# Designs tried in a protein design chat: VH-VL binders against q0atu2. Part 286

Target 1, 119 residues: q0atu2
Amino acid sequence: MLDKKARIRTSREYRNVFEKGKRLSGRFLIIYYVENALDNNRFGFITNKKIGMAVIRNRIKRQLRAIVREYQGQVKNKHDIVLVARAGIGKSSFEGMEKDYIAIMKKAGLFARNANKID

## First folded at step 13 (VH-VL)

Design yg39 (framework fv_ivicentamab_arm2)
Fold by ESMFold2-Fast, scan of step 13:
Structure yg39 (fold): chain C 119 residues (1-119), chain A 119 residues (1-119), chain B 110 residues (1-110)
Amino acid sequence: as target 1 above (119 residues)
Amino acid sequence: EVQLVESGGGLVQPGGSLRLSCAASGFTVSDNYMNWVRQAPGKGLEWVSIIYRRGSTEYADWAKGRFTISRDNSKNTLYLQMNSLRAEDTAVYYCARESGEWEYYFDYWGQGTLVTVSS
Amino acid sequence: AYDMTQSPSTLSASVGDRVTITCQASQSIDSWLAWYQQKPGKAPKLLIHDASSLESGVPSRFKGSGSGTEFTLTISSLQPDDFATYYCQQWDDYSGEAYTFGGGTKVEIK
């Protein structure tokens, strides 16, 4: 589970990332990201109704949080990052979501190094 | 030297089944993301399926329920089991390796094996 | 699924010509695009990845450019070995149908 302080919680904080951040899309995910003035990283997660029913959206959200938690040590410090699940994410395997997260974070220059777990 | 050698193609009747093989040398199949891509005569390339490093699989929507991607690590060989074949499945089938750790493009391809679905 | 439109479908050229092939996505795909070369009866060969990065061993006369929705592959001085069909491929697809290929451009002798 991600700690409370590692989560983006308010609409204002989400809006800040969307308005001032960079955007990069992957196969199943879009990230919006901006450097923050804090001492830590914060993550937000968005799943919309186009993905599927609430039970599917909740499963995807739990899986994304698990992936972020697992690789949090490789993310460059002082960033607010919002993960937006694309409509097709419901067709992905857990490993497909994991691969896409790592690929997009690496391409964004947000990973300090490649993920050792899959390397 | 990286090499992918395909086999198992041939003439099959509508409704029939066929299993394609792709023998890999110069690298380990289980350490890579492996794909099947097909090309109908005179047409473009069409993605079929992927198997991830830890065994998760994904399929094109039209392939789900009929095609199964798998591998045999002891033989370093990739497979595509095709069931309920239709005339529109007639194509050259290529196995392809995804480049590096976090990429989505194909750096090595097999020679292709022709599958003809006809009476 | 994002529509990938590749143009022209066929072009005739002579050795030494500069040729340009275009690939257009119906939605922005950033730089998630690769180019492949396919000769008759053979498998495709990777030329360029991430829109502009030349694959090792590929001649410098091949150049990829573009981002977002419009991408181009340019061959600055066509050689006999370059007569082939070229395909673009994207993997940024909201429907989950990643790995979508363009329709191909056949570069043939004039």
Scores: ipSAE 0.404, ipTM 0.818, lowest interface PAE 2.8, mean pLDDT 87

Design yg4 (framework fv_ivicentamab_arm2)
Fold by ESMFold2-Fast, scan of step 13:
Order: sequence, then structure tokens, then C-alpha cells
Structure yg4 (fold): chain C 119 residues (1-119), chain A 119 residues (1-119), chain B 110 residues (1-110)
Amino acid sequence: as target 1 above (119 residues)
Amino acid sequence: EVQLVESGGGLVQPGGSLRLSCAASGFTVSDNYMNWVRQAPGKGLEWVSIIYRRGSTEYADWAKGRFTISRDNSKNTLYLQMNSLRAEDTAVYYCAREGGEEYYYFDYWGQGTLVTVSS
Amino acid sequence: AYDMTQSPSTLSASVGDRVTITCQASQSIDSWLAWYQQKPGKAPKLLIHDASSLESGVPSRFKGSGSGTEFTLTISSLQPDDFATYYCQQWDDYSGEAYTFGGGTKVEIK
């Protein structure tokens, strides 16, 4: 769903975000984020076995990518951002995850300060 | 300017049902995350339920299967349908709007409506 | 898991006193914490969100601080209108629970 250039794919790139980035926890998500030296934003996604079975983890990953894609235009440019799903995310609705993502991104200062209504 | 006015509380017998209403003015409920929060006499605050902007709902574990949150956009009114009521459900019920950029705190509350479950 | 540790449960104070209330999370919640004031027979009123951001119209004598697992609400010079019960609200359960309120702190006249 996200363009390949907008994805963090290598272990080295993930390590850079974890080592140099800031961390912020929400209800269902943790983000690690750092400014990059590229022309674009990149996103990584981590779901672990504590969330549940593979079918649940795969659903969560697909839904998180859809959320990130939907709000891509709101994100301040030149950041590497890794989303880590917390154990309780399997209990959430799509809108619960979406709400958490928006809240975390705003709190981190990664969304526009003057964001108008979001449906 | 922003107001939330609850109604529908009263005395009901254990096992009974009750529907609470929350009339909103000064804003549109469908543009916001709306919640019910309750408080038993002399006790603290306890979250009950949320309805998201697109209509998804979530409930406290103890409320699942018994309580239903809904809204009527044409009346700008939030509802809480309460079934299979127990003495432990005796509380003042508040409707509350989530506000601000962070979406996880309640910026406006109604005055509350008392529900007493007693034989 | 659904309750936060808030202390003290009650405190007695006089007008002009400096009052401090503490809220402790079992796991890090960064700065996802709000403070509410509730007067008898009334709905709660938002004072502070994001641990330290003062809500519009709230007097500057109210100050929130802290991050991670320990948070404080300080009233620098208690006024007659400040005798109330105060609640923190947060989430720290890694299972994804949210909207957890502390047990409350009742600030009573001495």
C-alpha cells in the first residue's frame, strides 16, 4: 500500500531510528521517530507475537499501513518513523487505531499544528 | 457556547433497562469522539464507552454486551442504551466530548444524570 | 491495570498554601496525562492535558509536571474556589486500555 521509497526496509535503517530517535507511546501504538536527510518520509511497521496469531498481526499491519497512507499528507517531511504495535492493539477497532495514530503524531509534533477537521 | 445536557436517568429495578440521552449544542457530535463516563456515589470516575466519528464503538470490558452507545446526527444527540442493569451500575452518568489536538482527554462534560438501580 | 495510583487520597490545606498531588503510572505513559477538578454535585472540569499544558481559562496557579511514570499537579497559592477533588486520567496498561482515572485527591479546608 505505501510506495517502496516511503518504507523502512533494512535492519540498519530500523536500528538508526531506534538508536537516534525519540520514543512516544500511545494507547495501541509506540512510535520511534527521527529526522532524516532524504527528500521524503519513511515508515516502518513492527508487530510481535504478543499481539496474537499471524492472522491478527497481518490484519493489524495492513490496517496500520492504510492509516499511514491516508494521513501521509499531514506528516512533516524528512522523517523516519517506526510504528510498533502494542499487545492490546488486537482489541482495537480500525478507528481506535486511527485515533491513536493521529493523537501520537500530533503530540510528537509530526502533524501540522493547524490541522482542520479530520473525518 | 458548547453545552452537553443529559437526560433519561431515574430509578430502575435490577435487570431493567434505561436509555440515556445527551443533547449537544455549539458543536456537531458526528465531528467528534463522544464518550460516556460514570461515577458511583462517593466514588471515582470510570470510563464506559466511546463512539468514533465514523460510528465505530468501544466499551469497557464490564459494559460489553449490556450497554450500547449510539447517536442521532439529525438531532445532534448521543445515547446510551443500558440493559440488564445491576445495583453496581448505580452512578451519575456523564456524556463527555474528547477535544483538542491530542484526542485523549475530555474538554467538555454534561451536568450528569443519576441512574439508581434498586429494588 | 485500570486504576492509577493517586496520592494522597485527602489533604487539608489553608488559603494561600502550596498544594502538590501525585499520580503514578505502573508503566511509562510518556506525557499522556490530564488533570480534572470536580466540585461537589458538579461535572469534572479539565485543568491540564498532556501533563503540563494548561487549558484555556484555567488560572496560572495550577501547574502540571512529570513524564513517564510520575506526575504532579501543583497549586501554588490555594484559593477558596480550589477546594475540590482532583483526578488524573491516563493509560499505562500495555494491553491497550485507555481512559484510566486515578482514585482522586480531595483537597479540604484545614
Scores: ipSAE 0.269, ipTM 0.792, lowest interface PAE 4.4, mean pLDDT 86

Design yg40 (framework fv_ivicentamab_arm2)
Fold by ESMFold2-Fast, scan of step 13:
Structure yg40 (fold): chain C 119 residues (1-119), chain A 119 residues (1-119), chain B 110 residues (1-110)
Amino acid sequence: as target 1 above (119 residues)
Amino acid sequence: EVQLVESGGGLVQPGGSLRLSCAASGFTVSDNYMNWVRQAPGKGLEWVSIIYRRGSTEYADWAKGRFTISRDNSKNTLYLQMNSLRAEDTAVYYCAREPGEWEYYFDYWGQGTLVTVSS
Amino acid sequence: AYDMTQSPSTLSASVGDRVTITCQASQSIDSWLAWYQQKPGKAPKLLIHDASSLESGVPSRFKGSGSGTEFTLTISSLQPDDFATYYCQQWDDYSGEAYTFGGGTKVEIK
């Protein structure tokens, strides 16, 4: 579970990330990200009906939060980041989603290579 | 000094089974994302399957239920078990490595092993 | 399934020519595209990854460019060793395959 202070919670904050942030697509995820004025990172999560039934969407959202939590220490500080799940994510394994998260965060310049957590 | 060597190809009758091996040297297969990619004679490249670091697997839709990717960490070897083979499975099969968790490309390939399905 | 189109399928060229191969994706893949070279009877060899990053040991005459849905591989001055088939490759988020390859472009002697 992510700490409440590390979560984007208001519509205004989500809108700010979408309007002013950069966008980068991965295989299963799209991220929107912008530097914030805080001393911590905040994450938002969006899953839409194209992914599948509510049970599947809830599982994916839970798994994405777990992935973000595990790698939070590798993310450059002072960013608001919104993860939007793509339609194909419902077909992915947990490791497929994890790999995609790491890849897109690295490509965005937000995520250092994690040599000490190889597996 | 990274090397991948496939073996196990040959002539097999329709409906038969065959197991391919890919012996790795210069790196550890369990630390990487390992794939099988095939190429029918005179045709293009076609992805078959992946095994992730923690053992999750994914397959091309046409391969599900017939092909199984696996590895033996003690032998540093990747396998592809192929069952219910069809004439259209005739191809050179390559094992291929993805360099790490932030990459979606293959940096090293084996030389390939030919599988011919014919009576 | 195959949501990536590579063109042309065959290209005739002479040594010293500038050769351009194009790859189009049906949806944006940002820069998640690699290029491979395959010589007859050999395994594919990685040339370029992340659309424009030249793999170590690959000659500088090879250049990748593009982002989003349109990508190109350019060989600025074709050498005898460059007569080969070239493939682009992306991830796949819809068809049920992890990776998708283009149909290939055979660069042959004119």
Scores: ipSAE 0.645, ipTM 0.889, lowest interface PAE 1.8, mean pLDDT 89

Design yg41 (framework fv_ivicentamab_arm2)
Fold by ESMFold2-Fast, scan of step 13:
Structure yg41 (fold): chain C 119 residues (1-119), chain A 119 residues (1-119), chain B 110 residues (1-110)
Amino acid sequence: as target 1 above (119 residues)
Amino acid sequence: EVQLVESGGGLVQPGGSLRLSCAASGFTVSDNYMNWVRQAPGKGLEWVSIIYRRGSTEYADWAKGRFTISRDNSKNTLYLQMNSLRAEDTAVYYCARETGEWEYYFDYWGQGTLVTVSS
Amino acid sequence: AYDMTQSPSTLSASVGDRVTITCQASQSIDSWLAWYQQKPGKAPKLLIHDASSLESGVPSRFKGSGSGTEFTLTISSLQPDDFATYYCQQWDDYSGEAYTFGGGTKVEIK
């Protein structure tokens, strides 16, 4: 689980990320991200009804939080990042979601170092 | 050096089954994301399936329920079990390596094995 | 699902020519695009990934450019070894497929 201070909690904070942030699409995820004035990163998660039933959406949200928590040490500090699940994410595996998260974070320049890349 | 060698192709009747093999050398399949990609004679490339490092799998929508990707780590070999084959499954089948956690492209390909589905 | 439209399907060129191949996605894919070369009877070979990153060992006459929905592969001075079919490739987020390929561009001798 992510610590309380590492979560985007208010609609105002979400809106700020959407309006001021950059956007990058991956296979299963879209991220919106912007530098913040804090000394830590904050994450938000959005799963909409196009993904599927509440049970599926809640599973995906839990899995995304677990992935973000696992890799939080690699994320460049002082950013607000919102993960928006795309409609096709319901067909993904946990590893597919994990791979997509790493791919988009690295492509956005948000990973401070390489995350387990094997040659 | 990295090598991928496919085998197991041949002539099979509609409704039949066939198992393809892909023997890897120069790297370990379980440390990489492994894919099957096919190409109908004279046509373009079409992705079939992926197996992730920890064994999660994903399939093209048309392949789901008929094809199963797997591997044998002790033999360093990738497999594609194809069931309920149709004439439109006639193609050269390639195994392809996708190394790393953030890449969505194939850095090494096998020579391919031809599957012909005909009565 | 995202479509990849590759043009032209065939082009005729002479050694020394500048060749440009275009790939269009129906929706933005940022820079998630790779280019492959396939010679007759052979497997595809990776040339470029992430729209513009040249693979080690690939001649510098090959260049990739573009982002969003339009991408190009340029061969600045065509060599005999470059007569082949070229494919672009992206991911697919709606159908559950990991990758989609363009239809291919066959570069033939004039």
Scores: ipSAE 0.503, ipTM 0.845, lowest interface PAE 2.2, mean pLDDT 87

Design yg42 (framework fv_ivicentamab_arm2)
Fold by ESMFold2-Fast, scan of step 13:
Structure yg42 (fold): chain C 119 residues (1-119), chain A 119 residues (1-119), chain B 110 residues (1-110)
Amino acid sequence: as target 1 above (119 residues)
Amino acid sequence: EVQLVESGGGLVQPGGSLRLSCAASGFTVSDNYMNWVRQAPGKGLEWVSIIYRRGSTEYADWAKGRFTISRDNSKNTLYLQMNSLRAEDTAVYYCAREAGEWEYYFDYWGQGTLVTVSS
Amino acid sequence: AYDMTQSPSTLSASVGDRVTITCQASQSIDSWLAWYQQKPGKAPKLLIHDASSLESGVPSRFKGSGSGTEFTLTISSLQPDDFATYYCQQWDDYSGEAYTFGGGTKVEIK
């Protein structure tokens, strides 16, 4: 589980990231990201109905949170990042989602493995 | 340094089965993302399957239920078990390594092994 | 899967020529594209990844350009070793189905 401070929770905060942020697509994920004025990173997760039924969307969201939590220490600080699952994500394995997350974050310049270690 | 050597191809009748092998040297298959890609005679490249580092697998829609990708870590070898073969499965089959954890392109390929499905 | 249209299917060129090969995606793939070279009877060889990044050991005469839906591979001064078939590959498939390759472009001697 991600700490409460590390989650984007309000509609206004999500809207800010979509309107002001940069966009990068991967195979199963799209990220929107913008620098924030806080001391920490915040993550948001969106799984829309195009993915499938609620049970599938809930599984995907849980798995994405687990992936983000595992790699949180490698992410450059002071960013709001929203992960939007693409329609095809239901066909992916857990490792497929993980690899895609790592690839898009690296491509966005937001991290590299074992880089950007804070503490 | 890095080498991939496929074997196991041959002539098989429609409905038959065949197992392909890909022996790796210069790196460890379990530390990498390994793929099978095929090419029908005189035609283009077509992705078949992937096995991720922790063993998750994904398949092209047309390959699901008929083909199984696996590996033997003790032999550093990748496999493709092909069942219910059809004439349209006739192709040279390549094993290919993805360049890394944040890369989806293939940096090394084997020489290929020819599978001919004919009555 | 996204349709990947590669053109031309075949082109004839002479040593020293500037050759351009195009790859078109039916939907935007950002820069999630690689280029491969394949000689008859041989496996493909990686040339360029992420649309424009030259693979180590590949001659600088090879250049990748483009983003979104239109990509090009340019060989600025064709050498005898460059007569081969070239393939583009994408991995930004919204459907999540597969890695998709272009149909290939055969560069043959004039």
Scores: ipSAE 0.375, ipTM 0.814, lowest interface PAE 3.4, mean pLDDT 87

Design yg43 (framework fv_ivicentamab_arm2)
Fold by ESMFold2-Fast, scan of step 13:
Structure yg43 (fold): chain C 119 residues (1-119), chain A 119 residues (1-119), chain B 110 residues (1-110)
Amino acid sequence: as target 1 above (119 residues)
Amino acid sequence: EVQLVESGGGLVQPGGSLRLSCAASGFTVSDNYMNWVRQAPGKGLEWVSIIYRRGSTEYADWAKGRFTISRDNSKNTLYLQMNSLRAEDTAVYYCAREVGEWEYYFDYWGQGTLVTVSS
Amino acid sequence: AYDMTQSPSTLSASVGDRVTITCQASQSIDSWLAWYQQKPGKAPKLLIHDASSLESGVPSRFKGSGSGTEFTLTISSLQPDDFATYYCQQWDDYSGEAYTFGGGTKVEIK
């Protein structure tokens, strides 16, 4: 489970990420991301009605949180990141969502291997 | 060296079934994302199906319910079970490997096996 | 769902020519695009990934460019081995459909 301090909770915080952040799309996901002034990363999750019924949206949201938690140790520190599920995500498998998350995060330079300066 | 060799193609009547094989060498199928891609005579490439490292599968909308992707780890071989075949399924079928955990392009392809669906 | 439009369908060229092939997506796909080369009777071979990254072992005369909706494959000095059909491929589809290939461009001898 993703703990409370690693979650974006307020409308104001989500708005900040959308207005000031960068955007990158993947097959099933869009991320919006911005550097924060904290010592930790925070994640937000958005699933909308275009994806499908509440049962499907809730499953996807739960699975995305599980994926984020699994890979949290690889994410470059001090970022607010919002994951927005695209309409087609309902057709994906768990591993399809996981792969898309990894691909987007690496392309954005947010994973430690691709994001950190080599000393 | 990485090699992929398809087999199992042939002439089959509409409504019939065929099982294609793709024998891999130089790498382990279960450690990779494996795909089937087809090409109708004189036409372009069309994605069919994927199997992920932990066994999740995804299919093109037109393939769902008729085609099943699988693998046999002991034989290091990928399969495509094709049922309820139609004339429109006539094509060369390629197996293809995705390059890695965060990429979506195919780094190695087999030579293909021809499936002809005709009465 | 949206189409991948590849143009031209066929082009005639001579050894030493600079040839340009374009691929257009009806929606923005950022840079989620690869290019493949296919010779008659052979399997496709990966040339370029992420729109502009050249695969190891592929000659430097091949160059990919573009982002968003328009992408280009350029061969700066065509060699005899380059007469083939070229395909673009994307995987950024908001509808969640399959990996989508362009219709192909056949580069033939003038």
Scores: ipSAE 0.621, ipTM 0.831, lowest interface PAE 1.4, mean pLDDT 87

Design yg44 (framework fv_ivicentamab_arm2)
Fold by ESMFold2-Fast, scan of step 13:
Structure yg44 (fold): chain C 119 residues (1-119), chain A 118 residues (1-118), chain B 110 residues (1-110)
Amino acid sequence: as target 1 above (119 residues)
Amino acid sequence: EVQLVESGGGLVQPGGSLRLSCAASGFTVSDNYMNWVRQAPGKGLEWVSIIYRRGSTEYADWAKGRFTISRDNSKNTLYLQMNSLRAEDTAVYYCAREGEWEYYFDYWGQGTLVTVSS
Amino acid sequence: AYDMTQSPSTLSASVGDRVTITCQASQSIDSWLAWYQQKPGKAPKLLIHDASSLESGVPSRFKGSGSGTEFTLTISSLQPDDFATYYCQQWDDYSGEAYTFGGGTKVEIK
C-alpha cells in the first residue's frame, strides 16, 4: 500500500521537485524526480482540467496511485517523484498507463529490478 | 530462438473478412506487448493495434470498429480479425513484439499479404 | 498526431561512404525514437532504440543521435549489406496517439 509517508504533501515539497528535479516525458505521463534526504520514496500526483471532466480525472488519479503502489518495491530508494498526467491520458486503459509508467521509470534509471514481468 | 510466423493472408473482396494468425516460439506472448503493423505495397509502415500483457487492447483510429486483436495463450498465438475490408487495407501485415524498454519492436514476423480487390 | 519527416527520401551512395539520414518530429519527443532497417521483401529489423541505444548484434558503424525534434542515423562506412530502406519511429505523442513512423529513406547504390 501507498503509506502517508510515501506521499508528497505540501506545495513547498512539490515546488522542490519541480525546481531541482529532472524531467522525463512519456506517452501519457511526465515525471519530475529528485533524490531526497529521507530513507523512503515519496510520490505526488497532478491531474489538470485538460484531461477532461472530474469523473475522468478522479479515475486517472485512482489508477495512477494503484500503479505506483503495485510497483513501489521496484523503485530505487530515496527519491521524490511527481507524476503529471498529460492530456491524452483520458484515452488510455489502465494497462496503457501502467506500461507508460514502467517505460519512463526504466528510462529514468529509477527501477531497481525488472518490472516488465507479471508475477 | 525467438520466431514469429504469420499466416491467413490472401485475396478478399471489399466488405469481406479475414483472420490473421501469428504463431510465436521462443517466448510467451502473454508476457509481452504484442502488435500488428502493416505496410501497403511500396509504402511505409503503419501501426494497427496492440494487445497488452493482461489483455487490454488499443487500435489506430482508422482500425477501431473493424479490426480486433486477440490471442490464445494455450497456443501462444496472436490474431487479427479484420472485418469490413477496403481496398486501402491491402498490405503486408506483420506481427511484432515490443522490446524490454517498451514502445519499440525488437522482433517481427515475416509478414502475410492481404489483398482486397474485386 | 505528430508528423515524422525523414530526409532525404532517397540517397545514392557508394561502399565506404559516410551516410547520414535525418528524422524530424513536428513536436518534441525527447528521445523516444527507434530506427529500423528494411531490405526488399523482408520484415523491418530494429537497429537503434531510445535515439542512441544500439540493439544487440547490430554493427557498430550504425549510430543514432539527437533529442527533441531532430534525430540522425549515421552509417560511418557503408557496406554492401546496408543498402536498404530506413525508418524512424516515435511513441511520445502528447495527444495520446502512438507508434508513428517516418516515411522512410531508401539508401541505394550510386
Scores: ipSAE 0.752, ipTM 0.887, lowest interface PAE 0.7, mean pLDDT 88

